VH-VL binders against DNA-directed RNA polymerase V subunit 5C (NRPE5C). Designs and how they scored, part 2

Target 1, 233 residues: DNA-directed RNA polymerase V subunit 5C (NRPE5C), of Arabidopsis thaliana (Mouse-ear cress) (q9m1h8)
Amino acid sequence: MEETMAEEGCCENVESTFDDGTNCISKTEDTGGIESKRFYLARTTAFEMLRDRGYEVNEAELSLTLSEFRSVFGEKPELERLRICVPLRSDPKKKILVVFMGTEPITVKSVRALHIQISNNVGLHAMILVLQSKMNHFAQKALTTFPFTVETFPIEDLLVNITKHIQQPKIEILNKEEKEQLLRKHALEDKQLPYLQEKDSFVRYYGLKKKQVVKITYSKEPVGDFVTYRCII

## First folded at step 8 (VH-VL; from g1 with light chain H96Y)

Design g6
Fold by ESMFold2, look of step 11:
Structure g6 (fold): chain C 233 residues (1-233), chain A 121 residues (1-121), chain B 107 residues (1-107)
Amino acid sequence: as target 1 above (233 residues)
Amino acid sequence: EVQLVESGGGLVKPGGSLRLSCAASGFTFSNAWMHWVRQAPGKGLEWVGRIKSKTEGGTTDYAAPVKGRFTISRDDSKNTLYLQMNSLKTEDTAVYYCAREYEWYYAFDIWGQGTLVTVSS
Amino acid sequence: SYELTQPLSVSVALGQTARITCSGDNIGSKSVHWYQQKPGQAPVLVIYDDSDRPSGIPERFSGSNSGNTATLTISRAQAGDEADYYCQVWDYSSDYVFGGGTKLTVL
């Protein structure tokens, strides 16, 4: 179920110009349009995710259209231009970097090269790698040598923003003080709370760590709100 | 390197006061929950108290034996934790450690080398 | 008022497995942390959250926690493992609580 034509399309390629009317251009569709759309969707989701995690995100980035994206970055965007670096609203001297990786396999050499490239980035406290290829075991181990948290997302996981489902419950993240107050009020230890797995889509979307607690509110009419708490495991 | 360095220990008579300092480096001190833990000579570890990050209220909590006599404070601009000890008793004699809480675990991952407080007449 | 109890001492032959216990009422519902302290030195975290190792702690250190007893296990004991070991929890009513400590002697 392709809307795009393969490289061997309907329109024959000749030495003359390929700009003979809009219909001929449509018949020889370029696969770069598909790639730019994937980067646009993933980059938009990344900005929304960073905003929801508490980073300062320019509203213009959230409202960028596909046409505007292509005007700025082209049909085959240069990956370095796609990078995102934004400060945390609560502590503006802390920054997060989002790096879009290419299609070649990611190796230890690739990870070390990235480490060198970012070595002068002052205030970097976290990084997200958007992957188009699998990362081998040695490359994954090399990520642990960074002085800050590094997360990875396959680009496919960012093509839609999962928090935009109308059936999804309301999720509120407790800070450490709020968690402790909850435990004291109910005379509980954290192991006595129900668990939410670290691989859960909502956990990954918000970048939550083990032992953090989320408040989940289910709103079902007419029975009203139901609140539960879960501890990340 | 992440480091904690205590200072201000010494000899004090019962009823006296001392102020301990703990200089922090190598991490974002303002985000950390910080603790004092003590160890009497030849004895085990005993939690003294903590101070939370200012973002999370900056409140303090104390072990029962020191409540009302000891005050923990912090100066985030100087990356320094303080312990003000008043109405000192001989049973307060100990090595005092400052410690950092490990993420969300209620554990202590970084400790200073300690400073000795001796309360004796 | 929550209390943790440890044996005063444990002995182990070189190369054998040492087990140090920490007892408390329903300690299995709490996260247990373990510290190693050598004479004249500050404590070092060796196990957190019952069984997890901080970076740099060898795999021969392990932990478990169930019911009323948590256990620190040191396999293939070495002379350098000779130290005092403390368990510690957080409790909603008593805050941070340490066990009394166990002196591990490697024979």
Scores: ipSAE 0.491, ipTM 0.836, lowest interface PAE 2.3, mean pLDDT 86
Fold by ESMFold2, look of step 9:
Structure g6 (fold): chain C 233 residues (1-233), chain A 121 residues (1-121), chain B 107 residues (1-107)
Amino acid sequence: as target 1 above (233 residues)
Amino acid sequence: EVQLVESGGGLVKPGGSLRLSCAASGFTFSNAWMHWVRQAPGKGLEWVGRIKSKTEGGTTDYAAPVKGRFTISRDDSKNTLYLQMNSLKTEDTAVYYCAREYEWYYAFDIWGQGTLVTVSS
Amino acid sequence: SYELTQPLSVSVALGQTARITCSGDNIGSKSVHWYQQKPGQAPVLVIYDDSDRPSGIPERFSGSNSGNTATLTISRAQAGDEADYYCQVWDYSSDYVFGGGTKLTVL
């Protein structure tokens, strides 16, 4: 019942399923608290990612604390309640859906069930699946049958927002006109630009597709800003 | 109601060409991944190739023995799948089936009755 | 490339249970599909995704898949079950692969 390494008077009782993480050095087995923290971190990162991609995201979701998250969703959140559906700011008729998948293997049956669940969701133009398990080859094929782009992220990749490093360069996505102007100005073809692979963490974070061009601005004294352009391949 | 009907089979000499057709009805052909599968007389089933729906890229893939000689195409306005067979060899002698892929399963739920192609001198 | 192996033939007494095997390296990690083909007819899908039945296929057809072996099981075998049976998978290196077929004879 008592902690075996409790120092400085910290205590936990055996009946507790809650672990706030402020107890002294102790061993806890509250899997509900661990589960809710993982979902909280991933869901917060997903909202930040969607905002950075240009979706309309409620500021309250971005500032939600772990304690507030747990009071709304509990220590063992229902995955269906965690879903995010927000409109694109530039075209509010277009929505993106984020679905948190369970721990069971993701099969064709899982994808078919998802298709049925969302069949009445009007205006979906994209979907993100947050994965806790591997997706087999057949499930991957099944994702291609959605009439819109489906991305997948292992939940572990969303526990930390990669854009929050102090020295992150500024990344700007060129629209079609801006890309054409850049290429004309320098008499270039897009294949002459340096490449950035689709698998790159920042490419995935912003949801960039092949042939898009990004402007990357590094700020460093005394050189000042320097700019490079890269084409997604 | 759902039906696939092959046609265009016949006798041809080695080095010759044939074009097979598969008429589809009773389902939305334009959304389907379509296949050709063959069966030599007295032998087992052998996959020949696939064409995806155009909305999913419309790309083709082929079994190694037929790459470069066979071409799969589709005409969604006519609900018709095609197999162009060139440089035919005696080992291409078989009944050729068209088949529909079952949803997302990499399985074949609807088959035609087949058309016989005989390659001999 | 990826290869599936089936016995050439299997016999079963009327009313008994037939089992047809399909062997392949780590086939348990793949989805296995089964087809029935009667003489002069096109194949018919009887099991997909290891164990699921299309509508119209009687429940006495069942399937399993683990390790290096998938099995089609036909309980209460009937004369009408006499046919050739093929297993099939998709493989990332070989695409769509069929087994060599098994002739089921109902005695």
Scores: ipSAE 0.000, ipTM 0.444, lowest interface PAE 15.2, mean pLDDT 82
Fold by OpenDDE, look of step 11:
Parts: C-alpha cells; sequence; structure tokens
Structure g6 (fold): chain C 233 residues (1-233), chain A 121 residues (1-121), chain B 107 residues (1-107)
C-alpha cells in the first residue's frame, strides 16, 4: 500500500502587487503653479463652453497645454491678458467677452470700473465674469446696467468641464421646431415636462434659457437607451 | 432700436387681394419667428398666422378663418415679413399687426403699430 | 378649439389693486401671457410665462396662474394703467389663442 505522497505543489501565489501607482502627485506646493493651473483650467473650460455655445473659438486655444499656457501668461497671469473675446459663429458682429476677476471683493465700484473699461468694445452682446470672490447684492444689481447679458461663474465651476465626465448622458438641445413637435406629438405643455433648473451646472454651461427643452439619453447595458426630456425653468 | 413697421393697408373690395409688408430693424430678423395678428374695429386680438425661421424650416401656420386665403412669407435679405391676402371678406377688416415671437415663450414681445385693412363694397 | 374667457370690464380706484382674470380649461398647465393695449396703440407685452415681466414693465404688474384661472394683478393702479388687457396662450391644437380682452377703468 504505497502511500503515494501527493507532493502538494505549493502554488506560490505570486501576489502580483498591483503597485497602484497612485502617483501621489506630491503636493509640491508650488503655490505659483497652483494659480496658473487654475486659470489654465478655467480658461480652457471657458473656451470649450464658448465653442459649445456656438462661438468661434480657435482650436489652438483649446489644445493649449499647461506648459504652453505658463510660457505665454507666466505663473502669475495678468487678468486682463486672460480675457477672451470671440464672435458668434452665426453672427460675427456679436461678440462675447470673458473677464477673469481678481480675488478682491467685487463691489459696485468694481463693476462700474469694468463697465467703463469695456465700453469701447464694439459688438459686445454678452459677457461672462469668472469670479474668485463673492459678489455682493449691490454689485449683482449693477450687472443689470450693462446693455447685454452678464453671466457669472465661480472659477471653481470652470476647473472641470462637466460635459467631459464619462458618465454623462447624451444631451441634445432641441431647437424651437423640435420642441414644438415634441409638445404636439405628445399633447404636452411645457409645464408637464420634467424640469431642469437654470442654476443647474449643465444649463449654465450651455447657457440655456427658460423654456428650452433638452433631450437626455441614458444608455444602460443591457436595458438599452432611455430617453427623457426636460424643460428649463 | 428694435422696431417693426407695417405697410400696405388700404381699402379693398370683397374678393380682392392685398399684400402687407412688415419691415424689421434692430434685431436678427432671420432667426425670429414672425407673426401676423389682427384686430377688427372695436374687437379683440386675433392671431392670423406665423412663419418660422428658415433655420427651423421656415414653415407657416394659419388660423382657420384665413387658411387657404392668406399666405405669409419672408425675405430675410430685406428683413421683411409679408402677408398676402386673397379672396378678402368684409370680416377681414382689421388693423393688422406684425409681431415677433419672444424667445421660447410663444409670446409676442415686439409689435408694429399696425396697418388698417378695410374690406368694403 | 381652446378658448380663453376674460371679463369685459374691470374698474379700480386710483392707488388700489386691480385684478383681471383669464379663464380656460386647465390654463394652469399652460404659460399665460398678458398684453396691455391703450387706445390707438399696439399691444405691449406686460407679463409673460405667467409671472415674468419684460424689461421696462413696472413691478406693480404681476401675474399668477393656477387651475383654470390666470390673473393679472396691477397694484397701486395709476391713471396710465387704463387700457385693454388681453391674456394669451399657446395651445398644441389651437396654436395662439387670445382672450376677449378686458377694459380696465381707473376711477
Amino acid sequence: as target 1 above (233 residues)
Amino acid sequence: EVQLVESGGGLVKPGGSLRLSCAASGFTFSNAWMHWVRQAPGKGLEWVGRIKSKTEGGTTDYAAPVKGRFTISRDDSKNTLYLQMNSLKTEDTAVYYCAREYEWYYAFDIWGQGTLVTVSS
Amino acid sequence: SYELTQPLSVSVALGQTARITCSGDNIGSKSVHWYQQKPGQAPVLVIYDDSDRPSGIPERFSGSNSGNTATLTISRAQAGDEADYYCQVWDYSSDYVFGGGTKLTVL
């Protein structure tokens, strides 16, 4: 009865230490580097936003690297140099201005000074203010004195382009005809559509207006595509 | 300044034809949905019809009383809206206003001063 | 066809609040717009989307819409508010519909 000692082959579990190279981006607090990086990100997102809103944007501005940005603007960019002024593709006579504000509190005086500064800009039909500080109620009211629409964005909202998030559903903005066809097809009123608030980051990014309708397509494997419509309120 | 100016109104006999014009200024006319609204003497407002922007198909819709008799058209190069009125009836007697549709609201934000059309024997 | 009903006339004392109603089936589900028309003038949009005011329209003008009735409210009525007022909606079956209009008299 030969006890054949079954050599238990020690399968050495080579624990492949997946060195999760979480490159701890060592926070080398290159403090100067942080400011320039913030402006780079915000400015890039602003260009993307303007492109997606139908403005004429130079592709070179969209493809600019952080290194190139720092080469052009330095580690402490002058805010005036960061300004973006681009025409609307559909109407080149209409221009939008993006202004990067400083870290100082925005006052009525600040807004008035800006108004004077930009008064010579011909064809300006809209403005975006990128804010690094809070705007008081009086300053907000002073924005209504501009002859065109002024939008405000905290710089933090522009550090990441919300449309580039991998999990974002497909969103289509309906034109007026498509909206009307939708309403007629389903015998619906605007108020019967689910709502999307004007303060929504998506709505703000695209500069959507009240009563616009968006088509949202959710793709979920294996269920397929789910489509919903939302009206901006 | 944003403005609409109607013209072409006048006296016409029943069964006659008339063409109204509306000159637009101060806004991008080509993007606007444009309307005709009428008001009979001492009566309320009545929608006549609309024309959509060319970018959105440029289609027209008409109120039932004028359907088949009236035609709305536009010349974007001239910033002008037109209303061709055929087979005119006494009931068509009204001040005719051109109006711009207000953004996405199905409202009318800009109106002309109107032009009077009188259909009388 | 969709129909809007307005009172023929409303009277208000100077400095008081006027209310003009516009009735329609489930009008609360629709967006209601209001126009002011003075004698011999074109209509002027005074309220859109139930309660929003165009630029230049005084805060004295307000709108509400619920159930089967929309209301234009004119607070602190002035002599210059004397006019005809029309409500208007869009309907998917009837297109653009106006109310019959209400004559506001300021006493």
Scores: ipSAE 0.842, ipTM 0.956, lowest interface PAE 0.6, mean pLDDT 92
Fold by OpenDDE, look of step 8:
Formats: structure tokens, C-alpha cells, sequence
Structure g6 (fold): chain C 233 residues (1-233), chain A 121 residues (1-121), chain B 107 residues (1-107)
């Protein structure tokens, strides 16, 4: 009677302590709801992203603490209250809407309901959906029925601002003039530049379009700064 | 609706001057790079020149055949593009189109219907 | 100056596939755009960046670009496809360059 000792595999909870070096998130036992924290982080990153895309963002929204966020939205925020609607700085008539989706599966019906709900919003030229669940193919296709561009972000992609990661190179987005100057200076075609894919996290964060060019600066001690250019493909 | 509408075409004598206008609607004109393209009767398309957005310096470039004679300008407050044509030649006879540059592609996505300029003695 | 060469004319039978070429030195390294122009009308962008279609352009229109030749392909040619077709590129030395145009006749 060989007692097969069932080795209890200790699932070590790899608490990925993303030790973001600067703000010691004091291990104050965040007795607050995990859900509120997720929305806080995602919403903050969304505001930062919108700012960096050239939208008019209130600095008060960027400086909001978790405690203040919970005071305003509670531990179980209403998703509609989390919505962000901000104008483009260069064209205040153009607004972008950020919508936080629930944990329920996103269906065509859900997308249509959203379409009806936002139909009264004048000046919407873009929308971002923050997803907590997978979107099926039919729902994705339904997004193309909007009269403006709809982007989707898993909420997990917004929990951390990728541009604030210490190991990230400095990225500068060239305007059309700067791009053209670069190409002329080096007698290059844009196809001859190293590429960056549209699916890249930085491309998505900045909302970059195909054929845009970015300047990437890598700081490597002791060698100094290395600069490269990449074209979005 | 996105639209470009050219005007100001007509008959002019060699050495004369003409000013074309292009009225833009349905898009943020101030952010657009705008172009003039011409087409001589029964001939192909020929790029004339461009003007960049003001935010990107508002500089102009011209094709060699028109350089020094033609001037492109814009009034963003009026959503209007202009082509001042001086020292006109018979070879400048064409339908002149205004066009919008398509995003980052160096292509033209929106065209006007064109205005005819005839240079004849 | 950079130059683009197109055939003067191409004929295609109704329902067949038309191919219009645009030749230029190392054009494969450039982005090629295509315009359709019907008689008495303004040009319409039908292909951009070698192979991308603007909204509203039928899937019958496709583009390719390699080496020294770009090609506009029109599958299942329709009578309404009869037009002049122009290729266009941007060149760092010549700015915006059009091909001479190709008249497509649908038979």
C-alpha cells in the first residue's frame, strides 16, 4: 500500500512587486477594494495617455490620489461615472470618449447598446473602450459601425503607464515636417527606416498612425545616448 | 461632408495674372497640408505646389515649372487655399485642382472639381 | 528628376482582370498611390501606400509594388472602371510625381 504522498505544489503567489522605484506605494494594507484600485490606475493612465495624445486634460485628474478617487467614486465605482470625455487641444470641437466596460462578455448587443447611449454626444471623433473581458469577433466587427475610430485596451494594459517605466527609451513623435526633413536629410524613403508595428504598446499608447515616425533615444551609460528612428507600419 | 471647391479660373493673356481660390469644408482645414495639381487639356496630372499647415511652419514648395511665378497661400480663418499665378504662359493652361494631403502618406485623398485656366493671346 | 512611366492604354474584357503598371527606378522602395479619373471628373484616390484601399473603394481594386514596377490590379472589370489611371509617388528630390496616366478601356 504505497502511500503516494501528494506533493502539495506550493503555488507561490509571485506577487510581481513592480517596484516602481519612485513612489514607494507604502505597503499600507490597501484595505480598499482591488476593483477601485484597478479603475484608479487605469483611469489615471488613460488621462495621461490622452494628455500625451494632445487632448485637453485637467491636471486635477492626473494628480488625483487613490484615496480621493475612492472618496469620489467609491469602492465599487459606477462604470458610467468613470467615463472620460475630453476635447482635442488643437480642435476643441473634436472630443474623445473613454468608456470602461464591465466584466461581462462584450457582445454585439452590448456594443449596440453603447452606440445608442453615446449617439447624443456631439463632436465625438474617437472612442476608447477599456475592456475587462474578451471581445468576440462579432462585437469587434460591430465596433466598425461607429462613425469614428474605436480603440480597445484591456484594462491590464492601462494599470501601468508604459512611458513611465524606467527601462523605456525616450520616445519623441515627429510631426510631418520633421519626418520630411529627416527623409530629405538622409535621402531616405520611409520604407527604409526601421519599423515599429501598429500593435506595439507604445504605438497604441500614443495613438500613432501608419507612416508616422518616432525618434527613440536610448541612454546607455557610459556610452551616452543612441538615437534611432522608426516608421510605424 | 468633406469638400473642396475651386474658383477664379478664366481666360487670361500671356504675361497676365490670375488668383485661384479653394474653399474647404467638412474637415479641420488648418491642420491639413494643401496642394494644387493641374491638368492640361488631354494631358496627365502635374503637381504644382503645396502649403504646409501653420503648426508645421506653413512653408510652401513648388514644382520647377511654376517656381518664382506662382505663390500658394492660405487663410485658415476662412478655410481657403489660394494660388496666385503671375507671368502666365500658354503652357499654364490647365484645369487646376486643389487637393488635401492624406494623413502621412504623401497622397491626395480629397480633390476639388477643378477650375479651368486658359492662357491665350 | 524622378520619373514614372505608365502604358498609354490598357484594354480589358468585361469581367476580366486589368493590370496597369507604373515603372520607376527602385519604385519598390517608395509608396505608390493610384488615382482613377473619369472623363470630366476630378481624380479619386483608389489605392494608397502600394496596396491599401480608401473607404468606399471596391475590393476589386488592389495594388502591389516591388522592384521597379508597381501594379494596379482591377479584378472583375466593370464598364464603370473605364477611366484614366495615374500612379503617384513622393520623392525626396522631386517632391510629388505623377505617372503619365493609363487609359483603361473595358471591352
Amino acid sequence: as target 1 above (233 residues)
Amino acid sequence: EVQLVESGGGLVKPGGSLRLSCAASGFTFSNAWMHWVRQAPGKGLEWVGRIKSKTEGGTTDYAAPVKGRFTISRDDSKNTLYLQMNSLKTEDTAVYYCAREYEWYYAFDIWGQGTLVTVSS
Amino acid sequence: SYELTQPLSVSVALGQTARITCSGDNIGSKSVHWYQQKPGQAPVLVIYDDSDRPSGIPERFSGSNSGNTATLTISRAQAGDEADYYCQVWDYSSDYVFGGGTKLTVL
Scores: ipSAE 0.841, ipTM 0.957, lowest interface PAE 0.5, mean pLDDT 91

## First folded at step 9 (VH-VL; from g6 with heavy chain N31K)

Design k6
Fold by OpenDDE, look of step 10:
Structure k6 (fold): chain C 233 residues (1-233), chain A 121 residues (1-121), chain B 107 residues (1-107)
Amino acid sequence: as target 1 above (233 residues)
Amino acid sequence: EVQLVESGGGLVKPGGSLRLSCAASGFTFSKAWMHWVRQAPGKGLEWVGRIKSKTEGGTTDYAAPVKGRFTISRDDSKNTLYLQMNSLKTEDTAVYYCAREYEWYYAFDIWGQGTLVTVSS
Amino acid sequence: SYELTQPLSVSVALGQTARITCSGDNIGSKSVHWYQQKPGQAPVLVIYDDSDRPSGIPERFSGSNSGNTATLTISRAQAGDEADYYCQVWDYSSDYVFGGGTKLTVL
């Protein structure tokens, strides 16, 4: 019955007063700095997207630094100056226009005003609207009045290029011949392929259409590459 | 306006030859997969054959009844599709339509008005 | 060869709903397209990819496809809807296949 007296060793709490000089970096909300950065990121991603869609993009626009962007456009960029108009590499007569919208609600009136403003642009076959506000149903319907396809992107979707994420699989877009060969080789219908929705961020980034097929290659170390095909629905 | 206009139809004897043309306008013809579809008098639609775009190999496919006798070609510089028909049979009597394939759907969105081919003794 | 079967004729009263069927083995796994052809005219695409409408086609035209049967539905039938209707598919073994066509009569 030996009562082993457990000596309560007095661990002296050395209160090391770490004087965390939390330098209150005065959040001078450089609100202008945030806005310019947002437009820089979105515009850069838009150029990358257009390049990847097969448009002719100047490499200088892709390599532009935030500092250079601010030097050219300022801390509060004029939205009209941010516009991108580039030709399709395969058909220089076809141009796409990227328009950055303001923070105001987008109305039918706004869409009509834009339509009038761009009516003199020759060779436009597509347009992208970068949105900072929600578009109502009536404004969306008004977009169908354009003689070409209009795509809309919330600016938030363009702040990061989804294709630059390190863990992203390699995506290859099949042409019609390659698609048909795939289907014939495997005796498959396109509906039997796994689906990607039109609303998918990759589908939207690449501007893929319904019934297109993409080849997706996943690299898994140590197992190697896994390939899958998906049809856009 | 997007339009297809067939020409070259007419009366021909069995064993004869005929060449049809289809003039395309209002779209980028060189990128389009183009088809011939025929319709015998009082009958349904029958696919004849296709030609792919040059950028996708420009290859041709034919329905079994016309294979070896018919040849589809294209002149992208003239926006024109052709159907050379050799060794014509009475069963080849039909209105021949040229049609554009609709994007990725394996459907036909634009049709010509057709040209009548009559094979008769 | 892949085959599509349509009824020879369908009748509908003015303002009523017409349904035209197209039957094929596992047609629900395929994309079905529909064409309208009026007498002496070229075919017009009215439905593609089972249920999608080309621009200019009225909303009263709709399509569905499941199992072994695709259906073209024409709501509020008008006299101008009297025509032949053809279903069509692509098949990896048979290429482009048309149904035999259905004559729609509006009464």
Scores: ipSAE 0.843, ipTM 0.955, lowest interface PAE 0.6, mean pLDDT 92
Fold by ESMFold2, look of step 10:
Structure k6 (fold): chain C 233 residues (1-233), chain A 121 residues (1-121), chain B 107 residues (1-107)
Amino acid sequence: as target 1 above (233 residues)
Amino acid sequence: EVQLVESGGGLVKPGGSLRLSCAASGFTFSKAWMHWVRQAPGKGLEWVGRIKSKTEGGTTDYAAPVKGRFTISRDDSKNTLYLQMNSLKTEDTAVYYCAREYEWYYAFDIWGQGTLVTVSS
Amino acid sequence: SYELTQPLSVSVALGQTARITCSGDNIGSKSVHWYQQKPGQAPVLVIYDDSDRPSGIPERFSGSNSGNTATLTISRAQAGDEADYYCQVWDYSSDYVFGGGTKLTVL
């Protein structure tokens, strides 16, 4: 099972990271060097994802180079030191925790151990698990016992930030009142909106929930903004 | 009172077999992960194997020296853990303890008194 | 396979503080548990998860874990503390691993 501990004061674990300079590396490389690079890339993407979700992220974490990352964490980083804990900008009492899991299979016992480890962490409202192994059905069910949303990402899905297109759109999640106003104003029903699936990488990146409506604004310098609305299914 | 009581130890020749039992009381045995741990005379503790609760799959795992020779099973209706030991070797001589895993800590909070297994020719 | 190393013996004067070490590669990233075993008796869990005490264990037992070394500390050592002490972890490759044990002698 998982050999990790709950943290107190998680916002103090925020570290500067960034560098997108990947190399073509031969398969005879030291596995430790590949391991640190994977964690660096995934951790940097996680910081970018949290910033884009509205969490307060230190700019130094976004600009950290691979070399700087390795000087702080080593070639074989301790997973607990990689954890990210940052407050929500709109409500600093609410914090999100990102946990990097080991290579062992994730079981019900692993999930229960994590539950205990974080039980004394005040203000957690969400958690993200970065996985290196599969979760069995019972472990997946156990995640639903947390009093807040727990998301999972295979580490492979975080090695590249999918939003690095030069025209990253502005994303606004509509609340219930805003959704109702939109639909009424344009004489629409939510089923008439274009869809995004829950499994979509974009939906997962922003943590969007089923039945939410999002306003997506694409900025075009000569013409102006292009706005579209999407419903999550 | 939470209690574990081992039985079935004794003298056996190399290549022989023995079956150990561990009677549990005072807790919900069917939910517990149960272990065998052994201690050779004058030596340290050595983990032997584990069986999960049946609701969590009931699967077993073993230390390398005993894999393929030892089998752990459980009977939840009798609150009893078993260790079937086959193809016994002189290095299997030890006191065998039954132990309960403490929640999700990977630790052993309740131990039996142990039963001695002697393998000699 | 993952290995834990303990000193073979430690001596402490009555009323003084004993420290028993458990060394392992990157043990600071693991949860370390400690057991006391008196002659002819089963082991008793005295510290779990590096530093926590089970109910009924005196507060003079404490633990720490950092880097490559975990330490069991027994303050105000008593004659009844004379026993063998084992550290233990779970490891992905080796499962449940015990240290070799330390004989604590109270002088």
Scores: ipSAE 0.006, ipTM 0.430, lowest interface PAE 14.0, mean pLDDT 82

